# Designs tried in a protein design chat: VHH binders against MKRN2 opposite strand protein (MKRN2OS). Part 27

Target 1, 223 residues: MKRN2 opposite strand protein (MKRN2OS), of Homo sapiens (Human) (h3bpm6)
Amino acid sequence: MHCAEAGKALIKFNHCEKYIYSFSVPQCCPLCQQDLGSRKLEDAPVSIANPFTNGHQEKCSFLLRPTQGTFLREYDGRSDLHVGITNTNGVVYNYSAHGVQRDGEGWEESISIPLLQPNMYGMMEQWDKYLEDFSTSGAWLPHRYEDNHHNCYSYALTFINCVLMAEGRQQLDKGEFTEKYVVPRTRLASKFITLYRAIREHGFYVTDCPQQQAQPPEGGGLC
Short names: E, the ipSAE of ESMFold2; O, the ipSAE of OpenDDE; V2, 0.75 times the mean of E and O plus 0.25 times the DockQ between their complexes.

## First folded at step 21 (VHH; framework vhh_7b2m_4)

Design j3 (from j1 with Y32N; at its last look DockQ between E and O 0.81; V2 from the best seeds 0.62)
Fold by OpenDDE, look of step 21:
Structure j3 (fold): chain B 223 residues (1-223), chain A 119 residues (1-119)
Amino acid sequence: as target 1 above (223 residues)
Amino acid sequence: EVQLVESGGGLVQAGGSLRLSCAASGFTFSDNWMYWYRQAPGKQRVVVASIYKGGRTKYSNSVKGRFTISRDNAKNTVYLQMNSLKPEDTAVYYCARESGWSPFEFDYWGQGTQVTVSS
């Protein structure tokens, strides 16, 4: 059981006029069984980056993970996502019916959105304190949890908006944040999951090469 | 190469109007969120207005009702119409592109254009 280590990229290569996806370039083409020595590929294999990261290694970031299971194994595209905020040490702050939790593990396969830029030194130095102070406020007590309005997402977004405000920036509503930062990443993740699962099941995945629209033959100007 | 070039700044009397332009090049302009910032002397740079790819706009409270941000995707230009200008609006105005990767990331900035409002 090749436990494809969380974080490994997929490989895309062209052979037999098809795009073939695999965990690695095989010795032989799965379609025609020809040897795929590096010199025989028309195009260099393309690495498809894994959209998932270890959330505990993503400092000062917004994280998404499935509430149950993992993206690669169990996520069906409809299940609820859980969200959190990392501190500078990789601890993930997240809000549930149990209150604010501080997870040192459990986010090893996450989608990440970096929040702080490297040049934001002042905020970075205060990030952990700010996140802790925010999290210990009476606003995020367990009894105030509500699935629709006061949940893990609102917790994270509220914190982000506090930071944005502190930086003199515009705040984001849920729709804006989702559209701008979450949806693009989840789409990418979905595609990756599809490929990953197919490869895992069959050893490879094949798609048609976008037909280079044969430029219509330049109509030979009838001289 | 990505470039943002601001223009239209100048000296204006209180109550007057200016129209700033930011010409963008080197990227697909229509897909980006564009911002106007301003920085007054000795103060931090602050957001003035933003316009999203879908045309949605946001304004700071200080300029709401007076300023209008717009974009012309065919010209790769974002505009800031500034009406009813006040001395407090005196600043260097900057155009910025949001990267789209982080709420805090602006990957390209213009050089800025000076707006001075005299009393």
Scores: ipSAE 0.620, ipTM 0.829, lowest interface PAE 0.8, mean pLDDT 91
Fold by ESMFold2, look of step 21:
Structure j3 (fold): chain B 223 residues (1-223), chain A 119 residues (1-119)
Amino acid sequence: as target 1 above (223 residues)
Amino acid sequence: EVQLVESGGGLVQAGGSLRLSCAASGFTFSDNWMYWYRQAPGKQRVVVASIYKGGRTKYSNSVKGRFTISRDNAKNTVYLQMNSLKPEDTAVYYCARESGWSPFEFDYWGQGTQVTVSS
């Protein structure tokens, strides 16, 4: 059974006028070797939020994953991404040249865009029926798959637009949806992947921290 | 505190014009997509027009060619110029802000301004 490495967090802390990123606060600063455990850091370490989630625990959401492998370990930044829509049970409906798949696994490291909001719980009761009825229509048969205009993304966005229309909202084309909801998340993911891999390879990652302006001493002339 | 305050509604004869305004405060207005919605009595609230942070506009088919959405980022204000008004345009008009995290999440709504178009 292959499972993800558990228990590691990504942390930023401030020392030696640098922001230092690591999986945990080390006993000694990796730059100057001072003991960090015996004194309080100037600022508390900050946990860096993981942009990836287990898609099978996401209800009524748009998911992205790499077509091959996982984001943290294998994604090269250039390979295609695959997308799908979760039902209320975390089953991922996704369209490919094989038709609509209903995946119970394979989306454990996904970027998630929640679709259902608390004020839409009437829609929650109908979500699984709408998604199933949409998915069994003749539009999503395997032979109708086409890489550029009738693919996994157009399947997911067409469903989203059906729900938007039912809720009286403006439909979105691919460019609008991607720019507003996908790109901000993939930018955060790209930054996180870069940090994660640098820390895994080198033990830590460092960026500059702007110097604070020194305040004059209150008493001046202390011994 | 985020506030959206609509104004400019009223009673007008069919064929007439009104200009709605929505004064926004408490957020970075220029970074947000802004929307006008309307709700006729007993009906669902539905989108009328939208204006994206880059200035691109969209309209529902029922108002295209008659209504114009615009924004003034210096005044933090969204406008809806409504021309050739019809009795079917009678509704409470709301401005709204979308959250930026989900296409279904509108986290702030104005109180609404009544528009009544007499036949």
Scores: ipSAE 0.485, ipTM 0.807, lowest interface PAE 2.0, mean pLDDT 84
ESMFold2 (binder alone), look of step 21: mean pLDDT 80; pTM 0.800

Design j4 (from j2 with S52H; at its last look DockQ between E and O 0.90; V2 from the best seeds 0.60)
Fold by ESMFold2, look of step 21:
Structure j4 (fold): chain B 223 residues (1-223), chain A 119 residues (1-119)
Amino acid sequence: as target 1 above (223 residues)
Amino acid sequence: EVQLVESGGGLVQAGGSLRLSCAASGFTFSDYWMYWYRQAPGKQRVVVASIHKGGRTKYSNSVKGRFTISRDNAKNTVYLQMNSLKPEDTAVYYCARESGWSPFEFDYWGQGTQVTVSS
């Protein structure tokens, strides 16, 4: 019980004229100690989805993780994020000063941006080959790595832009991709982290109304 | 229900102009990046121009300098001003909204409006 892994949710329910957040509906209200049989709740509990997933179960996706530690336990909302691209088998291709790595582990708590849609299965058959060929080019050798213009993010985005161009789509610079696809997810993640940690530390979290609920901070830097 | 309705297509002589409109409803228009795509007979549907929620525009190389995308957030409408039209611009033009969650995820398209440029 109380095992908060990637993919699990929080709940919100109304009691004592408060919104109460927890991992499950407790037997007794934490504020008034009244027995909370399901017939005693004012409204049905609402699930708050966990924004993190096991990245090794994601196909053809852009992933984010903290460079150090995990989102739920260690991430401070300001530290750098590392990024990568999954192949069809959940192997995470990512670029660092050591070159392209092909990780089978380490991305079990990730934010995922799916790239291929179901109606693009022709591209799926070639995805692994294209990603491998892209990754073995001379562009991603270890000595080519540099913090601002040739890093983990530029590696992933360059691959994405090659696929976008092949599909007749608009290419995106880093700012556009980040603002459109990354920031909304990191904002949700930050809010979830705040709630999760408060519930883990105190057993529950309470607010008076949605307008007074703390807004999550934006995520930390990207490679 | 989200709807995108294109209008303004037609037959025009090479060198002429047309202005396409796309009326949007059922969503907060000002929050979305909007796109014009076109599909010539037998070809892949490809992006022509885009306009971001902040007003920045982008164009495919084949239309840059000739086409102008714009938006009117008060009217929930995106426009494509098409000048110096060429026969190669002949296509069905589509207004589109992408999901905002994935660069490849489409969620809504208009019905399309035919543009035919005769020589």
Scores: ipSAE 0.477, ipTM 0.792, lowest interface PAE 1.9, mean pLDDT 85
Fold by OpenDDE, look of step 21:
Structure j4 (fold): chain B 223 residues (1-223), chain A 119 residues (1-119)
Amino acid sequence: as target 1 above (223 residues)
Amino acid sequence: EVQLVESGGGLVQAGGSLRLSCAASGFTFSDYWMYWYRQAPGKQRVVVASIHKGGRTKYSNSVKGRFTISRDNAKNTVYLQMNSLKPEDTAVYYCARESGWSPFEFDYWGQGTQVTVSS
């Protein structure tokens, strides 16, 4: 069972008038068993990027992971997500009923949203201090944790908004942040998970080519 | 090539009005959140107003009730109607496109237009 290493892309290629998804390009088409070695450039495989990253390698980023399990293995699309903020060293700050945690591991399969731009040198230099000072505030003590209002998401968003304010930018409410940055990524992730799991189970996944769906059946003109 | 071109700036007396325009080209304008920023002399660039692709708007507290951001997707243009202008509104005004990938990422900016409000 080729455990597709976390971070490996999927491959999409065209054969037999179908799109075929796999972890790698097979020597032979799984549908017709023809050799795939002599491919036309037009039939070149397309890489589907893995939407998941090692969160500890994503500096100054907002991270999402399942509260339990991993996106690729156990996530059912309904399970609670846990969120965190990375410092410049890849430590993930996150808030739970236990207070603010500083994780050096456990976020190896995450969805990431970069927060800082490379040109934001001043903020980057202060990021770790800002995050630590923010996190040590009495606002984020364990006894203040509330599942609905004062949780991992509010922690992360509050920090982000503090940084936005410091940069003279507009603050974001939960809805705006979610709509703009979270939902698009989670949709991509969902699609990837579906493909990944199908491939893992069957060795490949097949879909119809879009061009074939657009041909309405030639309605036989009843002369 | 993506371009943002501001216009409509100038000199105005306190209490007066100006309408800024930002003409966008080189991208699907309707898909992006657009921003107006301003930068006063010796100060940091700060957000003035934003408008979502769906028309939702946000304003800084300093301009709320006086400024109105709007967009015409058919013309690929974002506007800033500025009423009841104050000397404190004197700045270079910039149009910006939010990339949509990061809360801190504006991938394209205009060259800016000068607004000067005299007392």
Scores: ipSAE 0.509, ipTM 0.784, lowest interface PAE 1.0, mean pLDDT 91
ESMFold2 (binder alone), look of step 21: mean pLDDT 85; pTM 0.858

Design j5 (from o1 with D31S; at its last look DockQ between E and O 0.74; V2 from the best seeds 0.00; counts 0 for: pae E 2.2 > 2)
Fold by ESMFold2, look of step 21:
Structure j5 (fold): chain B 223 residues (1-223), chain A 119 residues (1-119)
Amino acid sequence: as target 1 above (223 residues)
Amino acid sequence: EVQLVESGGGLVQAGGSLRLSCAASGFTFSSYWMYWYRQAPGKQRVVVASIYSGGRTKYSNSVKGRFTISRDNAKNTVYLQMNSLKPEDTAVYYCARESGWSPFEFDYWGQGTQVTVSS
């Protein structure tokens, strides 16, 4: 997805004892047709943050994208994800059956896990060199690619573990990294995708508001 | 306010034992991975042991078999039992919390407790 669509905000507001999600506050409540411009909302609408970012604007980060298509348009929640590591210029290093690719485009709708921290200043200065040197080793030649054990994820995680070890930190296996840093983000993304698609298709999305104590709607009418 | 307070350090003879404690407050302790690090004078701070939210433990090779990390989620406390201590174990020992959002982000550290092992 292009940057313009990746920046679209979702909002949530309360009306008719429901949470209503949309791209903007509508003139009329989509459930009861009452004019919302008469200040009938109990609480100000809140923004729902977009979990996706342009990966080429991310430095020193672990990125995820769908192997095919984009998160918002095509991702079904079950298809494979592709991963990579950005250098300090937003170039995405990623490993596939074609070897290590250095992508300047294609990651504009990504989930990002930042890797660089303040007390790693010396690593920032050396990041591009370490990533390039790691990537040109014989371990990541095209013929060594294997879907289950020597793939894009193992490439990225092996690099991360090299940096963790150099910094005196505990290394992580795939299960640990995925459960701690990836799953929470993909859960947020999945919820956002559901809302986004429903709003795109129907103009709004509705859930129950279990904490709401409010009068019944006034009946409503067309805007 | 997040607080990590270490205690239990001191001077001990080689071959002896110490038990370090880290009292945690100000956050949902059971959800976080907790770590013991140590820093010898002039050296990089390095991991000694870790304990995950699910209870799995890991150790550096230099302490495996001698040190045991544990946690008590009811008391919000992480422990490090140190047996068969060596002069090489002399360091300031730190309790640390990992942020949960980046593998390189440790957002809170204790003040440290000195462990000195004499021959």
Scores: ipSAE 0.455, ipTM 0.800, lowest interface PAE 2.2, mean pLDDT 85
Fold by OpenDDE, look of step 21:
Structure j5 (fold): chain B 223 residues (1-223), chain A 119 residues (1-119)
Amino acid sequence: as target 1 above (223 residues)
Amino acid sequence: EVQLVESGGGLVQAGGSLRLSCAASGFTFSSYWMYWYRQAPGKQRVVVASIYSGGRTKYSNSVKGRFTISRDNAKNTVYLQMNSLKPEDTAVYYCARESGWSPFEFDYWGQGTQVTVSS
């Protein structure tokens, strides 16, 4: 079971006038078979960071994962996503039809949105208590679960808004939170997934180098 | 270097108007949510208004209907039109950039401009 280390970056390098993506720089170019070790790549390889993190290592964060499977393996871009909030110890609080769950595992491949800033000492000290008190409220009992209005997302967003309010900040609606924080990360994730899967299948992925738009020849001023 | 510079503060009588400006530089201004905060003496800094590039605005309840946040992306400037000013609006007003990474992160702040509303 190749535990594909969820944290490995992809490599992008330029060869044969193409961008080549791989898990590592190969000894030979997959296109022309030239030795890449001997020739200084014209450009240093670029690391493409893995957008997925171990959610249990992301303290005081909003987490997003597929309801089924993993982003890298099974996620088809349309599947339902599950969301949660981490405490200071990496326990993920999440709400479902079964009520609020406290997961010590299962979020090892997640998209994370940090919620607390390092300078928020008071909130950090109270975070676990706040999250527990919030989660034990009658509002999040199993029988109150509703797929459209009272779900994992509303749970997380409601908690976030409680914290925002406590900090004297503006609350966020679902649309705002999604647009600002979720959509940019999911777009990045989607691109990564595409590359990752292609590399996994073929060993590499190739794209065209954006043609440096040849600066139109500076029209020689007709003297 | 990212810079935010507030201007337009001053002394005004109750019922008067002021227009604050925040000039931004060093970043793609149109891509960020901009905020006005204020801090009254002995009080915490609180959000007054926010605006995104598309013109979406949000106001605190205390200033709703009196203040208008706007932006000129061509000038990299965010404005706060303050009408019907009250003594309770006396504060240092700050311009801030939301980082976009966290709901709690504002990565750049101006130095602030003093607004004093006399009774």
Scores: ipSAE 0.630, ipTM 0.823, lowest interface PAE 0.8, mean pLDDT 91
ESMFold2 (binder alone), look of step 21: mean pLDDT 84; pTM 0.844

## First folded at step 23 (VHH; framework vhh_7b2m_4)

Design x1 (from j4 with S99E; at its last look DockQ between E and O 0.69; V2 from the best seeds 0.00; counts 0 for: pae E 3.1 > 2, grease 25 > 24.2, SAP .67 > .668)
Fold by ESMFold2, look of step 23:
Structure x1 (fold): chain B 223 residues (1-223), chain A 119 residues (1-119)
Amino acid sequence: as target 1 above (223 residues)
Amino acid sequence: EVQLVESGGGLVQAGGSLRLSCAASGFTFSDYWMYWYRQAPGKQRVVVASIHKGGRTKYSNSVKGRFTISRDNAKNTVYLQMNSLKPEDTAVYYCAREEGWSPFEFDYWGQGTQVTVSS
């Protein structure tokens, strides 16, 4: 939980007809070595938001993490992802072949999709009870686990659909939920991982600049 | 900036029909799922029908076979054709677009249009 390590996440700036990504504006351009004073950049640097959060600080949320390791250090973009649901205290309920686990750690670098908003106050007050009751039903015993149709994702989505129904909302199948809420976030995460690792290894990352305007991220995200 | 304006409500006798319209502005309409909800007096607002950006539709069991949702992306408009109306269909009908970042982050709603079905 080292807040000082976070610092500025990532930035993008334009120089030498390239987009240059780094953790901060360097003293000298890494391509031409020219000094970068505040008035020597064609466009102001743009911040790139970190798509990951500490899942144990997320209340009533759907979380994704790599089954092993972390997104920034170990995830290869192809390995399995594990999912879970947080209660109001950041405990992550997740289903596997060992049954429902209630994790107090291990989700510190997660993609988060919030499930409740303040206007759903009645559901928030009962959230922990309903999640626990759902989780102790016979449907989620260890021996019922099945990789394709009765797994961590189906557990989480079944609970989400119970919440959607209680709120008078349209239920979602796996494809709909994944394409609407998961894929946009994993695409942003994949881009961020690529940039982060390149900058960590080489100090910067470069792409061609075809006269495209950089835009700030449009955030509907949490934290 | 986002606006949803419902129209087409009114008083109709049981067995009759109405067609609701929802004019949308302030966003790229063709990129979004659109919904019709209704709220009877003193009751929770509940989904009636939805239409995916690709045109796939879903209906609640209470209206399936009687109501049809459709969209016209050229006019930024979503419709609800309501046939074989019953007194229990009496409600304020709302057009909605949900925020794209989470299922519960923020919902955009119209002001609603009253549908009253007399017995």
Scores: ipSAE 0.368, ipTM 0.750, lowest interface PAE 3.1, mean pLDDT 84
Fold by OpenDDE, look of step 23:
Structure x1 (fold): chain B 223 residues (1-223), chain A 119 residues (1-119)
Amino acid sequence: as target 1 above (223 residues)
Amino acid sequence: EVQLVESGGGLVQAGGSLRLSCAASGFTFSDYWMYWYRQAPGKQRVVVASIHKGGRTKYSNSVKGRFTISRDNAKNTVYLQMNSLKPEDTAVYYCAREEGWSPFEFDYWGQGTQVTVSS
């Protein structure tokens, strides 16, 4: 039973001068038990989008998943991540000690980074061939795998850089790519995981409302 | 609204120098990577140089050692100092901002400034 739960958004709403997070808006506030039915528009619940996606539905994307388990269930924030590249049909190309693999499943809960824009029709038409030609090169044979410098990440990044070069764009080193595209998404994922797990365990999660720093009264400029 | 306005282009003799400027507005300039691209007639637009929000720079091989990208966050301006110009450097030069969500995300572009290097 592939956990249908991976796609559920979280809900954030205000009550009791707190932010309350839940999977759905409850009928009653979990803090004060008051009915939440008559909500002012200003108190409308906000949906927090799930940062995880089914990688097989993400075309021409860079994907991250835990090497073991799932982000929402088992990931401890320290375990190794596995990375891959999707073709136009959702097949995930990834590199390991076993060589380049083409996965039709196993990436149902992933962090995705889109690599092509929808309007890049020419590149999209060539994407699968380019990815296959790249993947069948002698550079990515199993015996060339090295944990530190010739791994799943270098495979994906090298491919991305080939595409960037073909488009007249600047190539990215590992640090640049990580900083620009991976870190923001993993931070968001981490926050989501924390909220998700707390809600799963307790039914809701509560945070303090950032004190609206009382803007000091705009001193009435004496005209 | 995000705006980028290039200036400083013109006609220069081979071996000469130019300094391009790009004035940015409509966003927090200090938070973004800035780029210079160029497009020669009948050629693809290609990256020339980039500068990180933290000041780290990167150059294409064709301009390395000759061009210098810099930024002034107080003036919301990115610069391209071009020295030892060659006829091959003739192009329209564009300033760009990258939003940073995807490697292939659309950049905000200026209108460009023409640089012509005569032999």
Scores: ipSAE 0.388, ipTM 0.754, lowest interface PAE 1.2, mean pLDDT 90
ESMFold2 (binder alone), look of step 23: mean pLDDT 82; pTM 0.829

Design x2 (from j4 with S102T; at its last look DockQ between E and O 0.58; V2 from the best seeds 0.00; counts 0 for: pae E 2.7 > 2, grease 24.6 > 24.2)
Fold by OpenDDE, look of step 23:
Structure x2 (fold): chain B 223 residues (1-223), chain A 119 residues (1-119)
Amino acid sequence: as target 1 above (223 residues)
Amino acid sequence: EVQLVESGGGLVQAGGSLRLSCAASGFTFSDYWMYWYRQAPGKQRVVVASIHKGGRTKYSNSVKGRFTISRDNAKNTVYLQMNSLKPEDTAVYYCARESGWTPFEFDYWGQGTQVTVSS
């Protein structure tokens, strides 16, 4: 039953000169109790997509999840994240002190980063074999695990770089990958979590509308 | 509208130099990774060089030590200085913007500029 909540989008709508966030558009404004019925198109509610996905439905992707708990419920923004790589069938390959694991479940609320472009058909066909061959290498035995440099992240990144190399592409270091692809998504996730939790607790969340700084009227230069 | 416009290509003798420019418009240039690609006749398009928003650079092995990628954020332009050119460097050179969302996803490309290196 926990899987169904991970997919719910949030709604943002404007009323009372505020942005109001909720799980659904209410009949009445929670601030002024006025009916929200006939909205102008300009006041149409905006859907805020859930940044979390079921990792087992994400093919050939890099996944992030909390080591403990879920992003929406227990994650405090500081806890360690666990990472993995999905095959074409949604099995999540991940590396820990126990070695490489192949998870068929447990990643139902994850941040995902697609690793293949739609036009990379050849790599997609070989993806599962390549991932398995990579994972069975002696490099990823349990006794070689080290928290600081030989861990779940290095496993995933090394695989990604192997794929990139095979495609004749430039490799990515940890900093580049993190900055380019992880940080933007975790920021979005953080914002979403904040909104989600606030709405869950209070029924809605309110923010100030950025005052469109009234551009000072372009003074009609009297020519 | 996002636009990338390459310039600076041409005919050059082996051992010569060229400087390519890519003028960007329609987006916050400083926020994006920029790439130079090239495509030789009958060959696949391949990465030549990349430059981070912070100025870090990477090069393909074939051009390392000869080519230099740089950017001027004030001019919204990325450059490719090509020195010690070889006939093998003959290609159409393309400027590309990386989307920054998925690995090696490029959402905008220039039309390309022809570089021909004669023996």
Scores: ipSAE 0.228, ipTM 0.649, lowest interface PAE 1.4, mean pLDDT 90
Fold by ESMFold2, look of step 23:
Structure x2 (fold): chain B 223 residues (1-223), chain A 119 residues (1-119)
Amino acid sequence: as target 1 above (223 residues)
Amino acid sequence: EVQLVESGGGLVQAGGSLRLSCAASGFTFSDYWMYWYRQAPGKQRVVVASIHKGGRTKYSNSVKGRFTISRDNAKNTVYLQMNSLKPEDTAVYYCARESGWTPFEFDYWGQGTQVTVSS
């Protein structure tokens, strides 16, 4: 279907020896003003993957969101992130100084790390009960909360490690989990946020693209 | 296409040693964590040892102190040195590359090599 200019979708296309980023292929090139409907683009536009999803539509997933606001509008790249785990109905279990919350809203713009695969059918059937039983443990009472070592992240990772052990898998410490699964996604999210905001503010964003190696004209004989 | 080929299994007496090898191809070996798993008859396949791309190792409690995992990035090979073998170590041993994107995704697996430890 046709791309519109507005919305969360991003594309990249090549024109005027530049990579141009926008919400949709515009009617006219923003650099040279040529009608793109009368000029064929050199390459097909490439969709840029949106790293954010509605966390309440994610089953059995580890989610990240800013503690305040949303990624695209308010996040500054340095403020704290909050984490949680979805059950099979998109309810987000998360631990804070107020204990374990079971949120039905507030996670509509999240980074998601899926935790289950289709072959884990038995775990899927028990996920909601296991997560609930884990969450009612005395370990996650409000007074047990501690910013550095007993927080939203350690709650989520402890649950993940319980599931990993039940599946015969290697447990992960915080550094390993973060570097392997979280950092790659937050790097993509950071780049996407920067790009999205530039496009929202200016209508498009431009980078250099590699120039083609032009062959010089060759005639016969010596010059 | 990713391929993992284990070798070095066999029949040994209790107290003996074996060295398993896993030849890897079809991916940038040095970028990945590598694993040895085992599956005893009638049991779930479980992790035995892992080696981080930077060389850090971990072991299950049942093999700690007896088994050593290592890697040779130049040869795209993972090894499992198994010493002081016990009948309880009898299993098919699998070399694996676990997923790089989600912690529960199925990994590439070798066909396995049988290790049988008799009294």
Scores: ipSAE 0.379, ipTM 0.741, lowest interface PAE 2.7, mean pLDDT 84
ESMFold2 (binder alone), look of step 23: mean pLDDT 85; pTM 0.856

